# Ledger of designs, part 81: VHH binders against q9y6x5

Target 1, 379 residues: q9y6x5
Amino acid sequence: LPPKLLLVSFDGFRADYLKNYEFPHLQNFIKEGVLVEHVKNVFITKTFPNHYSIVTGLYEESHGIVANSMYDAVTKKHFSDSNDKDPFWWNEAVPIWVTNQLQENRSSAAAMWPGTDVPIHDTISSYFMNYNSSVSFEERLNNITMWLNNSNPPVTFATLYWEEPDASGHKYGPEDKENMSRVLKKIDDLIGDLVQRLKMLGLWENLNVIITSDHGMTQCSQDRLINLDSCIDHSYYTLIDLSPVAAILPKINRTEVYNKLKNCSPHMNVYLKEDIPNRFYYQHNDRIQPIILVADEGWTIVLNESSQKLGDHGYDNSLPSMHPFLAAHGPAFHKGYKHSTINIVDIYPMMCHILGLKPHPNNGTFGHTKCLLVDQWCI

## First folded at step 24 (VHH)

Design wn10
Fold by OpenDDE, last read:
Structure wn10 (fold): chain B 379 residues (1-379), chain A 127 residues (1-127)
Amino acid sequence: as target 1 above (379 residues)
Amino acid sequence: QVQLVESGGGLVQPGGSLRLSCVASGFTFSASDFTAIGWFRQAPGKEREGLSDIYGRSESFTSYSDSVKGRFTISRDNAKNTVYLQMNSLKPEDTAVYYCAAGEYVRGSDHWTYDYWGQGTQVTVSS
């Protein structure tokens, strides 16, 4: 039987939550599998970009999903959470579920993972759910497990997405221990439900399962605001994305806009596109706007409107607060092994290996995950 | 069609209490983990401010602004599809039109949005 892999994402699950809160179900999952304590994600540390990096192994500049909000100046198209269905945005890369599905006697399934309800390179997942936040985890899980168990050709790769703890993280902030403890307990219970469901269906021993996330969460405050209106008139630019990484499309001379913004705040770096630090791998794409503003950790870029968010993400991907974790269980993985750090793009070549797929060119390093796998030598 | 109807407002003395109700129709707020009912208020000449919200399917989660924390309590009755705001220790500065709103969280939005609003109910705190 071909190997099977289920990739699960709990959006916005910061890595250090594992150290600060109790997760009996997740810890049991980890004890019987592997843990990567920190996953260095890609810049910008946002949902759409990082989820696509997980399944492509590419930096954002390469796969073309460079933010949750994008603008293409040539086609004048917009990308956002409410407008993410156009294949135009996704076709700069080939996600793993497409690669998998193009193989003989294999199919892919998805429950609300970003991009899975879009035909990419004229291929859409054999089984998928259209995104709807109102759909319960249980229903998503039921569909995924049904497809994994009863499909022909068999589903060998599946994705499952859940919006917590990101949604609550934005509302409470990560430092609200009382409320976040309840939120995280609920997530742990969902993991328990997942494991129980797999066991009940007889999938647990033969299914590889990865539980991960796309980014962390940092505490925001009304005392840490950067007001752009104090630096530049809104008539001089179009705002494509706001905080914590603002994408600026100048309506006047770019240099003039830059000069107005460059000293706007000591807690914000302003970059011309060509001057964006190389370490971000966030330059070589036309969808990246001419000027980028990057707020320091915990600072929020605002206009005249005040943000009520107490938590946010999207900051420098070197910040620990932005890092998620990765846990895995199944025939491909060791039991009781803990690893310190990998890059989020490393997940793709690992998944390809597990599934026996030839990976597309990617930025991941398979060697970084060898110690997680039973069929590899760990140096 | 989604509809929210507030009630329970009125005139009260400082230190007094009121209980507001918000009856939702056209949807079931407890049917989604990511549907929120929130209370807002707007005083004359001031911007609308968020006070409290409640969300969750089986287990409910609540939040409060600093301005009302410790004095106001949000709760819900799923069977009645109603959300309540118990307001204690009312102050003159609490005088405003109070609104309930329905919203949801969506993947990649990074914020809760409220799209449906009630007509509002007047709360006046005065000696």
Scores: ipSAE 0.935, ipTM 0.969, lowest interface PAE 0.4, mean pLDDT 96
Fold by ESMFold2, fold request of step 25:
Structure wn10 (fold): chain B 379 residues (1-379), chain A 127 residues (1-127)
Amino acid sequence: as target 1 above (379 residues)
Amino acid sequence: QVQLVESGGGLVQPGGSLRLSCVASGFTFSASDFTAIGWFRQAPGKEREGLSDIYGRSESFTSYSDSVKGRFTISRDNAKNTVYLQMNSLKPEDTAVYYCAAGEYVRGSDHWTYDYWGQGTQVTVSS
């Protein structure tokens, strides 16, 4: 039968957690498969953009999900974590589950991956769950495994998303070893449950499984705040997104707004859209606002002096603290192989190869992932 | 209908102890990994201050602000749908109205949002 793939994301899983905490179940998964120690994700290092980059192989400017909060001036539409279902936002790309289920005798299943409950190009995942954070990991896994085992046409591509360690990472910060150790132990137990469930259902030998994440996490502090209200009056701009990459829509002359902000803090870079560094690949989309503010690692942009965050992400994608990992197991993958790094956009063409799908034009490089795959020459 | 009802406030001497209760109704807070119950306070002329919260489905995860760490303990009884704040070594500066609130975390929010609030209970620390 056709190759099958399960793509799993644990949100906010910083790559070096693997070295700094104990993961008996994940380490056994890695031992029997492959590890990529650092995945270089896309800027900005936020949840919706990076999850869509994984499944499209595109930079954010190319797939159009450029932040967790967006505004389109022409249509007057807003996008947010609570207002994410309008296909308008998602239709600038074709995610892999759409391509997959349009093939003869194939379907796709999803448990909470961003975008899978949206009819993208009038096509919604064949089996899906509407997003609801109260649904347990066990219930998400039960639905996914039931669909993998019992669907006609068969489910050949499935996604599974979990909000940890991101949720707790924001609350504690990555440097809180006591609390993060308990959080990460629970995640390792969930990975153990995942593997055991797949074995018990007879799926383990013939299912390819990727466990990855969208970004990492850095420590924040009340001592590292950038107060925008100290530098510029609210009335001069519309705030589209705040921290750590602020998106500023000027209400007055944009050069005047830029000049008020450029010396606001030595810990913040202020960019006119045309001056955003080329290495970010973050310029060529109308959803990117005329001015962005990029805080240094561990700094928080606020409108007042307080912040509840002890951990955050969204920073420069060159920062190791922003990088997730990737582990994989299954018939397509070598056993016991470790690889230093890939780009997050490389995951898409690799998945297309595993599933026998023709990739859409994308920014990934299949050659970067060849060493992970048993059917490829790694030289 | 979501409701949170605080109780256990009152007058205590400096150095004393007090236990606040927050009874939740209209939802079960342990039915989600990502629902938190938090304690906040507001003294006259000050902004509302977050003190502690507790979340998790079966295992409890807790946080504390620096102002109360080591003196206050948050706990819960899932069977009673109730969260407690044990307040020890009380000081006059702990005088405030204490609120419990229910919050949640959702994918892509990057923060916990508290949308449901109790009416508050007065705590007064005075000799």
Scores: ipSAE 0.871, ipTM 0.942, lowest interface PAE 0.6, mean pLDDT 94
Fold by OpenDDE, fold request of step 25:
Structure wn10 (fold): chain B 379 residues (1-379), chain A 127 residues (1-127)
Amino acid sequence: as target 1 above (379 residues)
Amino acid sequence: QVQLVESGGGLVQPGGSLRLSCVASGFTFSASDFTAIGWFRQAPGKEREGLSDIYGRSESFTSYSDSVKGRFTISRDNAKNTVYLQMNSLKPEDTAVYYCAAGEYVRGSDHWTYDYWGQGTQVTVSS
């Protein structure tokens, strides 16, 4: 029988939460499987880009989802959380669920994972839920497990997405120990529900399960604001994305806009598109705007409005506060093994290996995950 | 279909207390982990200000602005689909029209958005 894989994401689960809070269910999951303590995600460290990197193995410049808000100057199209269903935005890459269905006579299933309710390359997940935040974790889990057990062709790849602790992280900030303890306990309980459900269905020993996240969360404050209106008139540019990485589309000469912004704040780096640091792999895509602003960790770029968020993400992907974790369990994985770090793009070739799929060209390195896998040599 | 109705406003002396109620209809706020009911206020000539919100399905989570923290308490009755704002130690600066709003969190938005609003109830704190 073909291997099966369930990929689970808890949005905004910062890696060091594992060190600072108690997770009885998750720790038990890890004890019987593997843990990667830190996953270096892709720049920018936002939800849509990083979730697509997980399932494509590509940097954002390559898969084309370069932010949660995008603008294409040629077609005049916009991408956002309320407008993410146009295949135009997703078709620059092939996600693993499409590969899974096209390479083999098998099905894919999805519950709320970004891009899964969109036909990509004229292929949509065999089973999927339209995104609706009102749908409970229980209902999402029930659908996923039902599809894993009762599908023809069989579902061999499934995704499950949950909006916490990201939603609460934005509201409370990651340093609110009282409230975040309650939030994270709830997450651990959901992991308990997941494991229990799998055991009840007899899937626990045979299903490969990856629990991960797309990014972390950093503490923000009203004392750390960068007001763009103090540096440039809003009539001189169109704002495509704001904080902590602003995407600027000049309405006047680009150089003039740049010169007005370059010294706006000591806590913000301003880049012309061609000068974006190579380490970000965030340059070679038309959807990246001519100028980007990158705020320092914990700083918020604002206009005239004050931010209501006490936590945010999207910052430099080298910052530990932006890093998620990865835990995994199943026949493909060792038991009781901990690994220090991998890149988020490394997950894709690993998943392809587990599923017996030929990966599309990607930026991941399979060698980085060999120590997690029982069938590989670890040096 | 969605409707929010505030009540409980009035005139009170400084140091006094009021309890506002917000009755929601057309939806059940406790049916979603990511639906929030929030209290806002707007004083004449000032911008609307967020004060407090409550969200969660079974277990509720609350937040407060610095301006009301320690003085105001938000709570809810799921059976009545009603949210309350207990306001203690009221100050003249608390004089405003108070609004109840319903909102939600969606992936990739990175913020809570309120889309439905009540008509508001006047709160006046004066000697």
Scores: ipSAE 0.935, ipTM 0.969, lowest interface PAE 0.4, mean pLDDT 96

Design wn10
Fold by ESMFold2, look of step 24:
Structure wn10 (fold): chain B 379 residues (1-379), chain A 127 residues (1-127)
Amino acid sequence: as target 1 above (379 residues)
Amino acid sequence: QVQLVESGGGLVQPGGSLRLSCVASGFTFSASDFTAIGWFRQAPGKEREGLSDIYGRSESFTSYSDSVKGRFTISRDNAKNTVYLQMNSLKPEDTAVYYCAAGEYVRGSDHWTYDYWGQGTQVTVSS
């Protein structure tokens, strides 16, 4: 049978949590596999964009999921965490599970990875769970393992998504050692449960498993607020997304809106779309608004004087606090190998290689990940 | 239909204690890892203030504002679908209407959203 791959995301798992907190189960997983200590993700460093970048190998401007909140002026469509199922948003790319299940004698399974409950190019994951945050990790895992063991045609690619440590990271902030230690211990226990379940079902020896994340988390505070209402009347623009990257659709002349915003705070960069730094690869899509505001790390853009956020993400992707990690185990991977850094878009061509799939055009570089794989000459 | 009912408010002397209860119906809060019950208060002429919340399926995860940390304790009884706020060392500045609210976290929301509110219970701390 062809090689099998399970891709797992724990949302908001900052790379340095691994060195700053205890993870006996994850460290055991790494000891018998590979670790990439830092994964440089894509700008903006938000959940929907980065999960889609992992499975397409594309920058956000190329796959079209450019934020967690989007507006398309031509169709008048809105995208949000509660309104994400319209294929319109997802159809600018082909995710790996679509390519996989279109191969002869293969299917794909999904437990809540962003986009897997959407018919992208009229193709939905062969087996999937509709997104529902009330479904436990155990139930997600039970469905995935059932599909991996019992499907015809066989499931060769599966995804599993969990909302932590993102949910708690927003509530406590990454520097709350006491509370985050309890959260991260729970995450490590879930990883232990995952490995134990795979062993008990006879899947562990022949299944490739990647455990990764979409972004990190930085500490916020009430002392670091940028109040937009203090520098521009909200009647001059439509707010598409707020913080830490605000997406501004001018209602009047764009230059007038820009001029009102450019001196609003020394802790915020204001970009006309054509002036967005090239290193962000965040310009060439109609869903990117004419003006964006990029807060400095740990700063929050607000419309009033208060914020409930103690942790956040979405900042400049050069910031180490925004970077997740990647760990992997299975027959395709070396044992005990550690690698410093890859780009998040590099994961896609590596996965295509493992599964024997022809990658679509993408922004990843296979050479960046080849040293993780046993079938590659690294030197 | 989701409903939250507060009880346990009243008049108390400075330095005294009260225990507030919030009974939830129309949902089971321990059936989700990402449902929270929070306590809030609003004093006359002041903005509403978040005090504490509790969430989790089998383990309880809690938070406290600086204004009440060390004096107030949040807890829950999953079998009764009830959340408590134990308020000790009460001060006149704690006088307010106290509300419980149910909140949720979902993929990509970037924050906890409290959409369901109780009617409130008055707490008055005076000599």
Scores: ipSAE 0.830, ipTM 0.925, lowest interface PAE 0.7, mean pLDDT 94
Fold by ESMFold2, fold request of step 25:
Structure wn10 (fold): chain B 379 residues (1-379), chain A 127 residues (1-127)
Amino acid sequence: as target 1 above (379 residues)
Amino acid sequence: QVQLVESGGGLVQPGGSLRLSCVASGFTFSASDFTAIGWFRQAPGKEREGLSDIYGRSESFTSYSDSVKGRFTISRDNAKNTVYLQMNSLKPEDTAVYYCAAGEYVRGSDHWTYDYWGQGTQVTVSS
């Protein structure tokens, strides 16, 4: 039986939701498998970058998806949530589904994971859905399970993405316990449906399943705004990305732009590209703009406008509020084991091991995940 | 073509109540987990203000701005493709044109975006 893996992401699932809310179905999943309580993700703690880091094992500077909004000065190309299909953006790395389906007698399937509807290195996921937020979780799951059961060559790696709790987290913020409890209960029900569907189709015993997320969420407020228009004229720069990590392309002398911004707010750090802290691993890519602004946790950078979001992410990846979790179940994993922390880039070499794939060069450390796996010497 | 039509506006005394309706056509708002219908208002010379929205496929999820929380209630009737705003304890500062709008959340957007707007209905709170 070839090894099979389903990778599931619930976007914006903050690690401490597990302690602060009830998850009977996810807790049963964890009890029968493994849990990593905190996954240290990559800076910036945004959706596209972290989903690509999971499947490439690379820091953002190395895989080239450095934000949800990007600009390439050489080609004059723009990337956004509505303009993400150009392979140019994705081709600086090889995601695991490409490596997987290029193996003899293997294919890959995808439901909405970032990049899976793009022909990366002229290779698109063997089975995929074009991104459409209107497609229900049930339909995504039905397609994935159909492909896992009925494909030739067999699907050995599948991805499944869901927009919650991120969508509601932005609307309510993580501190709205009443509304977030209802949102998170729905997500737990979806996890229950996933497990039940896999059991009913005879997939549960021989399929490895990872349930994880890309980042957490922190509380924001109308009382915590940083107004860039108060500090600098729009004509002096091009804004590539706004909050909470603004990407600034100067139109004039960049030292002049830096000097206008550096005293804008005590709740914002302003970095020249060469001065970005080394611990971010966020410097060595042309898509990282000459100046970035990093808001303090819970602060929102705005352009002379109010903000309608009460939760946000993208902040410093050392913040516990930005960290997701990882849970896993299947023949490759121990039962009832809890692990404190891994780096999000460690997930890729672990998945390659499970699937018997040779990993591409990456920033992950297989040794960090060995204790999760039944076939490894841990201590 | 997506269309939104507001109704139920009018003149009301302070402390009174009104119910606004927003009838949607050209789409079914409960056919997506991530389509929202929101209520907004704009008083003369002021910026448009978001008041409340409602989203979800089977279960409804709602939000409220601080200015109306506790006084206004959003609800929907999926069979009629209609969203309601029940406005209680009305104040003179609630005087505005009220708009409904349709919005969406997508992967990586970090916010809900409202692209379709009704023509508005006038609400006047005055003696």
Scores: ipSAE 0.871, ipTM 0.942, lowest interface PAE 0.6, mean pLDDT 94
Fold by ESMFold2, last read:
Structure wn10 (fold): chain B 379 residues (1-379), chain A 127 residues (1-127)
Amino acid sequence: as target 1 above (379 residues)
Amino acid sequence: QVQLVESGGGLVQPGGSLRLSCVASGFTFSASDFTAIGWFRQAPGKEREGLSDIYGRSESFTSYSDSVKGRFTISRDNAKNTVYLQMNSLKPEDTAVYYCAAGEYVRGSDHWTYDYWGQGTQVTVSS
């Protein structure tokens, strides 16, 4: 029987939610499988980049999805959450569902994972849903399980994406314990439904399931605003992305724009592209703009206006508040094992191993995940 | 077509109460986990201010701005496709045109976007 893997993301699930809130269903999933308590994600800590890093094993500079809002100066193309379908943006890497379905007697299925409704290298997931936020978790799950049970060639790799707790995290912030407790209880109920559905269909014992996320969430405040209009006039630059990592395309001399910005706020770091810290692995792609502004945790860059966000992400990937978790269950995984940390790029080579796929060149280290797997020596 | 119709505005004395209604048509707001109906207001010479919203498919999730928290309560009746704003302990500073709006959250947006607006209803708090 070929190995099967379901990859699930709950967007914006901060790692320490597991310690600070009750998750009876997720904790039972972990007890019977493995937990990685902190996954160090990639900079910038945004949704599209980190979801693509999971499935390619690449840093953002290498896979080309460098933000949720991008501009390419050569082609003059724009990318956004509402304009993400052009394969141009995605074609700098090969995601695992493409590699998987090109194997003999295999197909891939997808419910809403970023990029799965795009024909990447002229290949779209064998079964997929076009992105639509109004489609319930139940419908996404029903489609995924139908495809896992009823497809020829068989679906051996499937993805499932859900917008919470990110949506509510932005609205309330992670410090709103009352509201976030209700949001997170609902998510735990959805995880319970997932497990129950897999058991009812006879999939639970032989399907490998990874439950993870792309990033966390930090608290924002009206008291922590960086007013960019106080430092520089709009006419000097084109704004490609705003907060918490602003992407600045100068319209005048780059050094003049840099000098106007460098002392704008003690709570913002201003980098010329060549000066971006090497630890970010965020320099070697034309889609990274000549100047970036990186706000301190919990600070919001605005254009002389208030912000209604109470939670945000995108900050420095060394911040624990930006880190998600990873839990997994299935025949490939140990039972009752907890691991402290991996890098998000390590997930890809681990998934390739589980599926028997040759990984494309990537930034992950298979050795970091060996302790999760029953067929590997931990040492 | 998508339409939002506010009602329940009028003149009220300071310390009084008023209940606004927003009837939605052309869509069902509880048919998505990520569609919200919000209340906003705009006083003369001021920018439009978000007050409260409500979202969710089966369970309602609510938010409030600091300016109205504890005095205003948002609620909805999904069967009537209607959202309410109960406004208590009204002050002259609450005098404004009140709008309801429909918004949504999508993957990667990092914010809720309100694209559909009602015409507004006038609330005047005056002795």
Scores: ipSAE 0.869, ipTM 0.942, lowest interface PAE 0.6, mean pLDDT 94

